# Ledger of designs, part 24: VHH binders against Protein STRICTOSIDINE SYNTHASE-LIKE 2 (SSL2)

Target 1, 353 residues: Protein STRICTOSIDINE SYNTHASE-LIKE 2 (SSL2), of Arabidopsis thaliana (Mouse-ear cress) (q9slg8)
Amino acid sequence: EGPKHGGESMLTVQIPDFRLIPTTGALGPESFVFDFFGDGPYTGLSDGRIVKWLANESRWIDFAVTTSAREGCEGPHEHQRTEHVCGRPLGLAFDKSTGDLYIADAYMGLLKVGPTGGVATQVLPRELNEALRFTNSLDINPRTGVVYFTDSSSVYQRRNYIGAMMSGDKTGRLMKYDNTKQVTTLLSNLAFVNGVALSQNGDYLLVVETAMCRILRYWLNETSVKSQSHDNYEIFAEGLPGFPDNIKRSPRGGFWVGLNTKHSKLTKFAMSNAWLGRAALGLPVDWMKVHSVWARYNGNGMAVRLSEDSGVILEVFEGKNENKWISISEVEEKDGTLWVGSVNTPFAGMYKI
Below, E stands for the ipSAE of ESMFold2; O stands for the ipSAE of OpenDDE; V2 stands for 0.75 times the mean of E and O plus 0.25 times the DockQ between their complexes.

## First folded at step 13 (VHH; framework vhh_8k46_1)

Design u3 (from s4 with Y102S F104S E106W; at its last look DockQ between E and O 0.01; V2 from the best seeds 0.00; counts 0 for: pae O 8.5 > 2, placed apart)
Fold by OpenDDE, look of step 13:
Structure u3 (fold): chain B 353 residues (1-353), chain A 122 residues (1-122)
Amino acid sequence: as target 1 above (353 residues)
Amino acid sequence: AVQLQASGGGFVQPGGSLRLSCAASGFTFDDYAMNWFRQAPGKEREFVSAISGSGSDTSYADSVKGRFTISRDNSKNTVYLQMNSLRAEDTATYYCAKDSYSDSYWGYLDYWGQGTQVTVSS
């Protein structure tokens, strides 16, 4: 019911000035968030650290971790092998009232840490009726303090997210945590749900369904009863020109969506033939590694800004031929600058617009 | 230039009331949410209350809910904090701050006013 995109953009802009900010010793600054004082951004890295950008000093500092078990976590090794121990913070959001940073960690679940950082604590017990397996993104209503968050799969962990995509897994969930410390599932049976963002007025949630290359709109009703029904949703945007990941509000209106990879004939074909993915999973191939290598050399991500009400593509940002965006997960806009995150890069992108 | 000037602080006995005002200039006032924060001695600055640009939506810290009321007069470019049933723990320097997002609570606080001291003591 939402707009169908044919892969064409309303406005394609070449970014004239950019800076790549290295994330020394780790990869995958996938998400960015500023605190309510304007400091940051904060981002989560592959070694389980949450780091903070000091603009005046042009450096990252350690801010928080999601586990006290840090032995063997940092250093020049394959962090994917240890991320289940070291943590993998993916989604970040601040609570305005407390200054606490809430964290969606792929392995540790929903956590929070105080404004001074340190070791985060679990907000939710790991032993939910349906345990969190792949907590991915979150957003907080600044007025109510309600936390909305996504669990990408009940079957696959983050280190096997390509498998989740290839298998056609639809066990993803959109969830809510309220001030009564209750957790409710708002939507279920989602195909690799990823980013989540509240609308400006707080009337609805946008939820990225990566495997379907679409964004859903979930209307938030005043009644708690309706919040338990997954029937109150519609397609906000579909036919996106790539695989969408995270979604963030723009201060100029609308939503930024990071697209990891543009669609090719092959990806389109694969999406239309789910059995191929399942068959491929049966092969003795490390598909995560294949994907990582492929993304590094052939990846072409983009950032799209969608209109707030209709989901129409308003703006498209792409890397130049000489500076292709490998994989784009998230775009955070602040003061005329786009912070661009990627799952696979050892740096954050800072682009002035 | 954006300017925020807070006033209305003072000494009050427990159970008393004060009304703080913050006069704003240098920006389109009704487009932006306004916030009140406070900082007690030896404590971190904490959120107290916020109001949307239109004034239709408000938010309060749990510690002040039911006692404090935030409001705004867009014709006067002023945000107010009515503080009732004041307690000793409400003693702090109070600050008004502008939200960076237009008519939302989603932004960061990009401008701060000078603080006004509130002292609640018997």
Scores: ipSAE 0.284, ipTM 0.678, lowest interface PAE 1.6, mean pLDDT 89
Fold by ESMFold2, look of step 13:
Structure u3 (fold): chain B 353 residues (1-353), chain A 122 residues (1-122)
Amino acid sequence: as target 1 above (353 residues)
Amino acid sequence: AVQLQASGGGFVQPGGSLRLSCAASGFTFDDYAMNWFRQAPGKEREFVSAISGSGSDTSYADSVKGRFTISRDNSKNTVYLQMNSLRAEDTATYYCAKDSYSDSYWGYLDYWGQGTQVTVSS
């Protein structure tokens, strides 16, 4: 009775009170974090900016950038072609002990910036940071300051993520960085590892394997060790109805998981025949562009809230008709509000529950 | 309704000591981590210290580690901040706050009390 979609334990969230909040000048508010004072959210955008929402003024302000060279990064061009120069901040988390914002930037690695913003700087030693090819997500233990983060592939950068999906790449890693200023690999050989979240008590991590449509649980050895060893994990949820992206704790219990797109007959066929994907990569075809076009017409984003105990789906967020999301990367729940993100939209969603 | 009342601020010389208190009411005190934060004029709010509901776990901002000590007395519904080796940079209004989640450090700072001014000058 693993993870499921359906049945009486599942609720489809119907939320008539919502706002779509434009991210002027850029796309892709795909992940959100609030600081420990409850201000924000903060989100990274397609042009390499990190912006902060000022709720009382109903506007975004520029907060940080992940590169110091900003010429040509903003403006009306396709930001995807400049992400490797301008940065693409994906994961965000605050360190309580310093007030610093930590940033998983797909191209620039693991970075941080002070509580007043500005230009972010590298956290890891240069050699270790440069080895990160696709830094995706992080979470930080507010008591210990330990940073847990993911590198989706050591082979495929974000600009080629379809290659990671199609090739069967399993070079993804879950890592930690702590007071020793050394990086420790907790799990390796992951298939397009994506979001990571600490449990409420800090005794385990949940980590998303996008290419396997599943979520793993890694028990942390210092707190709640069970019969498994420090390097072992278990399946928390599998058979998800779409491709999972980010995962965030819900204050109502459990975890929200963004599912970029719901499965179709084509995607299920492709997942059952991975060798076809590897063969297709040998063709002179721009598979990123093919996917981009397909997603615009066929994208069906959703999100699910999973039970903390069993990984079963408790709630489903899925828009219909004019409120349909072509892709959802994350749901961040705060104070009865769902902040909904996507890599593809020029807005964030704000839904009152 | 949750109420948090911070007190014990004042003027002290550099190198001096001061003890802040925060009286809490309106919630089950020992279920929640308690926090101190501060804000000086023209500066951002800054986390100072936190203590778990039981008092067994503490954390500190890097700027105050080794100089400040947080404690709590669950029989009096009170959290304290012992501030030693005070510096001019410690000048701020100090606030206490409840963690928004029971038995957690993961929440936001909620229901922060009346601030108390600490001024370190000579």
Scores: ipSAE 0.578, ipTM 0.852, lowest interface PAE 2.1, mean pLDDT 86
ESMFold2 (binder alone), look of step 13: mean pLDDT 79; pTM 0.792
ESMFold2, look of step 14: ipSAE 0.533; ipTM 0.833
ESMFold2 (binder alone), look of step 14: mean pLDDT 79; pTM 0.787
OpenDDE, look of step 14: ipSAE 0.022; ipTM 0.533
ESMFold2, look of step 16: ipSAE 0.483; ipTM 0.812
ESMFold2 (binder alone), look of step 16: mean pLDDT 79; pTM 0.793
OpenDDE, look of step 16: ipSAE 0.012; ipTM 0.293

Design u4 (at its last look DockQ between E and O 0.01; V2 from the best seeds 0.00; counts 0 for: pae O 7.1 > 2, placed apart)
Fold by OpenDDE, look of step 13:
Structure u4 (fold): chain B 353 residues (1-353), chain A 120 residues (1-120)
Amino acid sequence: as target 1 above (353 residues)
Amino acid sequence: AVQLQASGGGFVQPGGSLRLSCAASGFTFDDYAMNWFRQAPGKEREFVSAISGSGSDTSYADSVKGRFTISRDNSKNTVYLQMNSLRAEDTATYYCAKDSYSYEGYLDYWGQGTQVTVSS
């Protein structure tokens, strides 16, 4: 089993030079991906758009959407109200062979769009034996073209993700889609599964189980001799100092993990008492709002780079004082720059390291 | 385009009262929490008060709690800050700011400041 981190970080915090890049008109650049030409990053926003960063012009351009129904989607309004219609792209990955962008949309499922962008098309029918309800993250094996993706819940939708956490829902799944159009569930009964990342060699997947504050390693038997010596899955890291969200490979080795908030005594207590959470859901309280208020004052996001083999924390990135992040969802590292995303921020962070 | 226009600042004696207003346009007003901040000369900008989109939730800095009251009229797209029992240390430029969501915690637009001066 992977290392236990105890939920507290004693490591030195890295404070790089940073630039905040506004995402005009929308929030939540949660995930970043570069295309195979090195252009981008691409990111999904709260209004359902996928936008592309033009480095030379220092601006975002529209690239794709996950639905043709765009009326009322864009503009300065509460996008959560319309995200089931407008889409909510959360996970992005390019297929190396085709140049297609694959999209994990929380409401629309698994989609793809060509390299020139436009309206994405569904890769999977909406009506699977078990319908995708909260598609969250994906990664693609560049050699095989196999798509690995997560569905966070079969019960709760994205707009009610706090409910999912509070209820102790364990209907999350890790899945794969191959070029034969077959869908297979690799892992089930996951507690709010979130990020997924393929190892550099393609021998295993790391999958983030947010509600359990841990990361699982799933061995891919078809590609690795190591898988023969291990169970199909193991705990890669546990006791993380916050709620992990997305996971990305670092070009320097290991994996970046975004943590939405640091653990407190209260969160630990809540996690240990799922029955209380369920009871609380029965109250006439908007828990999404409560969480937002709480996060405003107590939220502290961080990013950790984990070692590739053992899951040990190698680096900690955390903002201080005025530069605190309430939540960090993902870190994408490229050419000495960290792109930091959050589901809740009206900007992306670009940090030079 | 999002616009925030603050007004109501002025000179007042210690113990006096002022009411600030911030008129908002260019967005669905009731979808977003609104905030007041202030900045005194030589000091950092500090949080003063916030109110949720619906107006049901409010928050205050400890330094103003019990003296200031934030409110909003969504029909007028306006947020208010009633300041009572003003003190010299309340002297600052006050700013209105839009939240990204209702009490999400991030700000995306700032208005122009209005000066409040508390002096005998």
Scores: ipSAE 0.022, ipTM 0.330, lowest interface PAE 7.1, mean pLDDT 87
Fold by ESMFold2, look of step 13:
Structure u4 (fold): chain B 353 residues (1-353), chain A 120 residues (1-120)
Amino acid sequence: as target 1 above (353 residues)
Amino acid sequence: AVQLQASGGGFVQPGGSLRLSCAASGFTFDDYAMNWFRQAPGKEREFVSAISGSGSDTSYADSVKGRFTISRDNSKNTVYLQMNSLRAEDTATYYCAKDSYSYEGYLDYWGQGTQVTVSS
C-alpha cells in the first residue's frame, strides 16, 4: 500500500510510545542524521556542538564542533548571541564513500569532519565559504558524492532570521558542490530557502521556501541542457499550514516536513506586502525577541508527511494539550520511530508509530 | 533468523588478489542491498562496497574504487567481493552486511567477519 491521498493521522504522546531525550547543556536539536551503520542520530546544538546518541547506553556523547574557539560557548546564556563565534550546525549529512559528516553551519559555512569526530574543517575554498551568509541545509547523493546545499539569505544571518522573513528577502540559493571545489547555483531568488532533500533515485531535489510556505521540485536530469538551468523546477507543495523548515525522506515513501510554526492570515498578509515588514523593521523593536516571547506562549509546531508523487499531506504529527510542541524543525523517521527536532527545545523527541 | 557468513580471507602479498564470499539466509535476499565493510585493529568501521538487491547498482568507498568489485548471485543467496591490487592498508576484518532497504539504507545486520592480511 502506497501513500494515502487526503489522509491524516495524529500522533499523540504516552509513556510507552513516547520519550523526550534531554540535550544537556544546550538547546535546539534541529536536525538528525544516522550514519551508514545505523548509529546515531547525530544532531547539532545551540552551543556549536554536534552530539551523537549512543542507543545502547541511552546517552549523548560529544562528537564534533564547528569551530575550535570554544571559550564562552557553553552555559545558560542566550546562545543566539554567541552563535557567530561558536557556530550553529543546522544541516547534517554523511558521505557514504568516505564516512565523513558534512555540516551546514549557519555562520561557519559548509564543513566536514571525519567519522571519529573532532573539529570540522572547511569543504569549500575560503572565499566561496565566506560568501555563505546563512548556510542552512544539505543532502548528499550517496552514489556520486555531490553535495546539494542551501544558503537561506545573502543579506540576513541566522541571528536576524526574522528580518529575512519580514523584509520579503529573496536572496536564498540552492547550490551544488561536486568535488571540483567550485559551487554551482541551481536556483536563485528563493525566499528564505531552508531544507533540501534528494529523491530516492537521485533524479530530483525538494527545496523548502519557508517564507512562501511552499516546496519546489528541481529536476536533476543529466541528459537535458535545460536541467542545467535554474528554470527547471516546479511547485511540489503549496498552501502548507505552517512555515516549513527541514525536509527528510521517509522510508515509508514521501517526505516529512517540519512546520516550525503555523502561519496566520495576518502573517501571510504581512509577508505578501513586504514593504510593511520592511517598515516594521525600521521601528526600534527587537523583532527576534518579540517572536521568541510570542512563540513560547503561542507556539504551534507540527510536521506533515507529503506524498512523493503529488505533494499532498498523507500524515500529520502534532502534539496535543500539554504535549504540544512549541516548534518543530524536522522529523527523521527510522525503523518505525520518529525523531523530532526543534530549534528551541532542550530535548529531542522519540515517538514510535 | 538472519545469518550472514563471510569467508575467503587470508594472507596475501602486496599486489595480490582475494575473493570474499558471503552466504546469506533468513530473509528474502534479493529484496535487500548487500554491503561489505571493514575494520582494522584500533580503527573505526569503514564502508567498502554496496550492491543493490537486483544487482543493477553498485557503490564503492573512494579508497577501493578501481581495485575492488562487488557482485551477487541471487540464485545462490551469495554476495562476493573481488579484491585486486591489495595493499597493506587493506588489512582488516571484512564483514558482509544486510541493508535495511533495497539500496541506500542503513546496515541492520552483519555476521562474523573474515580476516584479510596483506603483508609487505
Scores: ipSAE 0.405, ipTM 0.787, lowest interface PAE 4.0, mean pLDDT 86
ESMFold2 (binder alone), look of step 13: mean pLDDT 78; pTM 0.780

Design u5 (at its last look DockQ between E and O 0.01; V2 from the best seeds 0.00; counts 0 for: pae O 13.2 > 2, placed apart)
Fold by OpenDDE, look of step 13:
Structure u5 (fold): chain B 353 residues (1-353), chain A 120 residues (1-120)
Amino acid sequence: as target 1 above (353 residues)
Amino acid sequence: AVQLQASGGGFVQPGGSLRLSCAASGFTFDDYAMNWFRQAPGKEREFVSAISGSGSDTSYADSVKGRFTISRDNSKNTVYLQMNSLRAEDTATYYCAKDSYSYWGYLDYWGQGTQVTVSS
């Protein structure tokens, strides 16, 4: 089992040089990915767009969408109301062999688009025995082309993800799509599974279980001695200091994990008393809205880099004072820069380290 | 409802100039990139030029680069195409189109075409 991080002293590093990059007209650059030429990053937004960063010009350009139905998607309206029509790209990964961008869209499922962008096409038929309802994250094995992806819930949609958390839903899945076009469920009964990352050597997957505040390691090689001691999975890290979201490999080793919010006495209490959440769902309260407001004023996200082998926290980044991070979903590191994404912000963070 | 009305087309001699206008209504004009396309008889509709919502960025087809200039007046909800050094091959029906975003990428509305004829 991985290390427990609860109550541990963490080294907080202050980042002196940073830029906030606005995502004009939309929110929630949650995930980042660079293409194989080093261009980007690409990110998905609340209005269903996938945009690309042009470093030389310091601007975003439109790259792709996950649906051709774009009417009513743009504008300063609440995008959550239309995201089931407009799409909500959450996870992004490039296929090295084809140059295609694979997309985990919360509503549209698993899609792909060519290297020139445009309207993405469905990779999987919608008529799966167990339909994807909340596709969230993905990673691709660059050697085999196998796509690993997560479905956070079979019951709740993205726009009700707080409900999923409060209900104690455990219908999340880790899945695999291979070149034979077969879909396999690798893990089931996960409590709001979120980020997924392939290890550098391709030996295992790390999968974030947000509602449990832990990360699981799934071994891909059946012959691995380590996989024999456990079912096909083990706890990689638990007792994280907040709710983990996405996970990405660091070029310096290990994994970056975005934590949406630090634990408080209240959150810990809530986690320990799941019946309260269920009871609260019965109240005539918009809990998504409540959470949104709370996050805006009280949110404090952080980024942690975990060691590759043991899951020990190596680095912690968090905002202080006026520069508090509201929520953090993902950290992507490239060339001495951290791209920090959030589901709730109208900007991406670019931090030089 | 979104409306795009193109005007300014006509007959011009080779080497002449023409200025097209497209008046827009029914949406916040400066939030969206605008485009010009053209279609010659028997040919497919082709991209001519685009301008970002703010007007800070422009794009041109290679065939018109250096000759055509796209601009916009957001106070008038109008996009323009200044066409200089016109050639016979520029003869086409010209269309303005609204982009879905402030930067060009996806078109969602088309205006009516205006005919441009370049002939001696």
Scores: ipSAE 0.000, ipTM 0.251, lowest interface PAE 13.2, mean pLDDT 88
Fold by ESMFold2, look of step 13:
Structure u5 (fold): chain B 353 residues (1-353), chain A 120 residues (1-120)
Amino acid sequence: as target 1 above (353 residues)
Amino acid sequence: AVQLQASGGGFVQPGGSLRLSCAASGFTFDDYAMNWFRQAPGKEREFVSAISGSGSDTSYADSVKGRFTISRDNSKNTVYLQMNSLRAEDTATYYCAKDSYSYWGYLDYWGQGTQVTVSS
């Protein structure tokens, strides 16, 4: 189907001026960040490396790794089999006050590395970091240094993320880490929580619930007027046309959201009937492999830019000529350029608008 | 064209003070946050301080907190950096930079810097 949100104001973006930029030796440049000097982007790869794009030399350089144990991590093998040893950096954000790069690594937790790169080190105390089972995304308030981050599931690691989707798991959490050196849970019981983005002024967060195909807004203003329900959050966008992943502010206003794949009749049915997914997980079936085969033939990635005020879709990024992108995890917009990422491509997309 | 020129540098003894200024032209000044960063020879560029377009919010690198103060005068299209209790480690070329937004974003322009040398 051709989903529509925002009615007559929605636009489908077609961009003829583009490059596909190979990520040699690894897959999955799924998230991008630029440093505050505008250099980059930086992206995490399937083998645990974080690489930096040198625009004037048109090449990637190795910048950081999320583990010191590198034996067997690089090279021509299935990196998914080694992610739990080598790391899988997913979310990236810079801390303005130190120049440090913070990293949400799916297996290694919340890490950071200095502006010259190297081996990343743990941000949280060991006990708190070890409690993170599927660290996915983060954003940092540039004024206060507060780190907001997500743990997609307390039950399922990234290597079994299909289990989280199929089971109806709701153990995802949105948390913060601040100068009190404590981790505070802001929201719990989230269904495969994924991307998080701080508003431009720092007064709210948008947080993605992948399994619910929706985005919540969490207000950070402690003096806000509250309903009798005592809630600090509301639904920002719902009924999205696919499974949302990362969310990033756009310099033109609003937020880009990567949608790994559009809904199909099968996925809509599965979303409505989580008990069937739980029953299916009891079968001796490799559901990650089933998904990977299905996605290879049926994947249809897209991205949407949502209005900051209303959450309606303003723009749609979608490939033509039948499944140009099997999946899209993120769009990072900078200086009239869209950097497009995916969990499983051997390239990043660079689209000049 | 955007023009940013930092000035007010010089030689100063440890413990001394300097006030840097940065004259801006070629854009609507109060629509954008302004930044200071520095670079010593052979070192990476280092964030120093930032101020929002309205002047209501400020940010500082940990190395300068409590010693440096950023301010702006939107009627004069000028941003300032008051540098107190200077140390040898503060020796660098200081640049002012335009942000892409009225709050925090990426630096999209900076001009020639002004040299600050702290030595006895």
Scores: ipSAE 0.339, ipTM 0.748, lowest interface PAE 4.6, mean pLDDT 86
ESMFold2 (binder alone), look of step 13: mean pLDDT 82; pTM 0.816

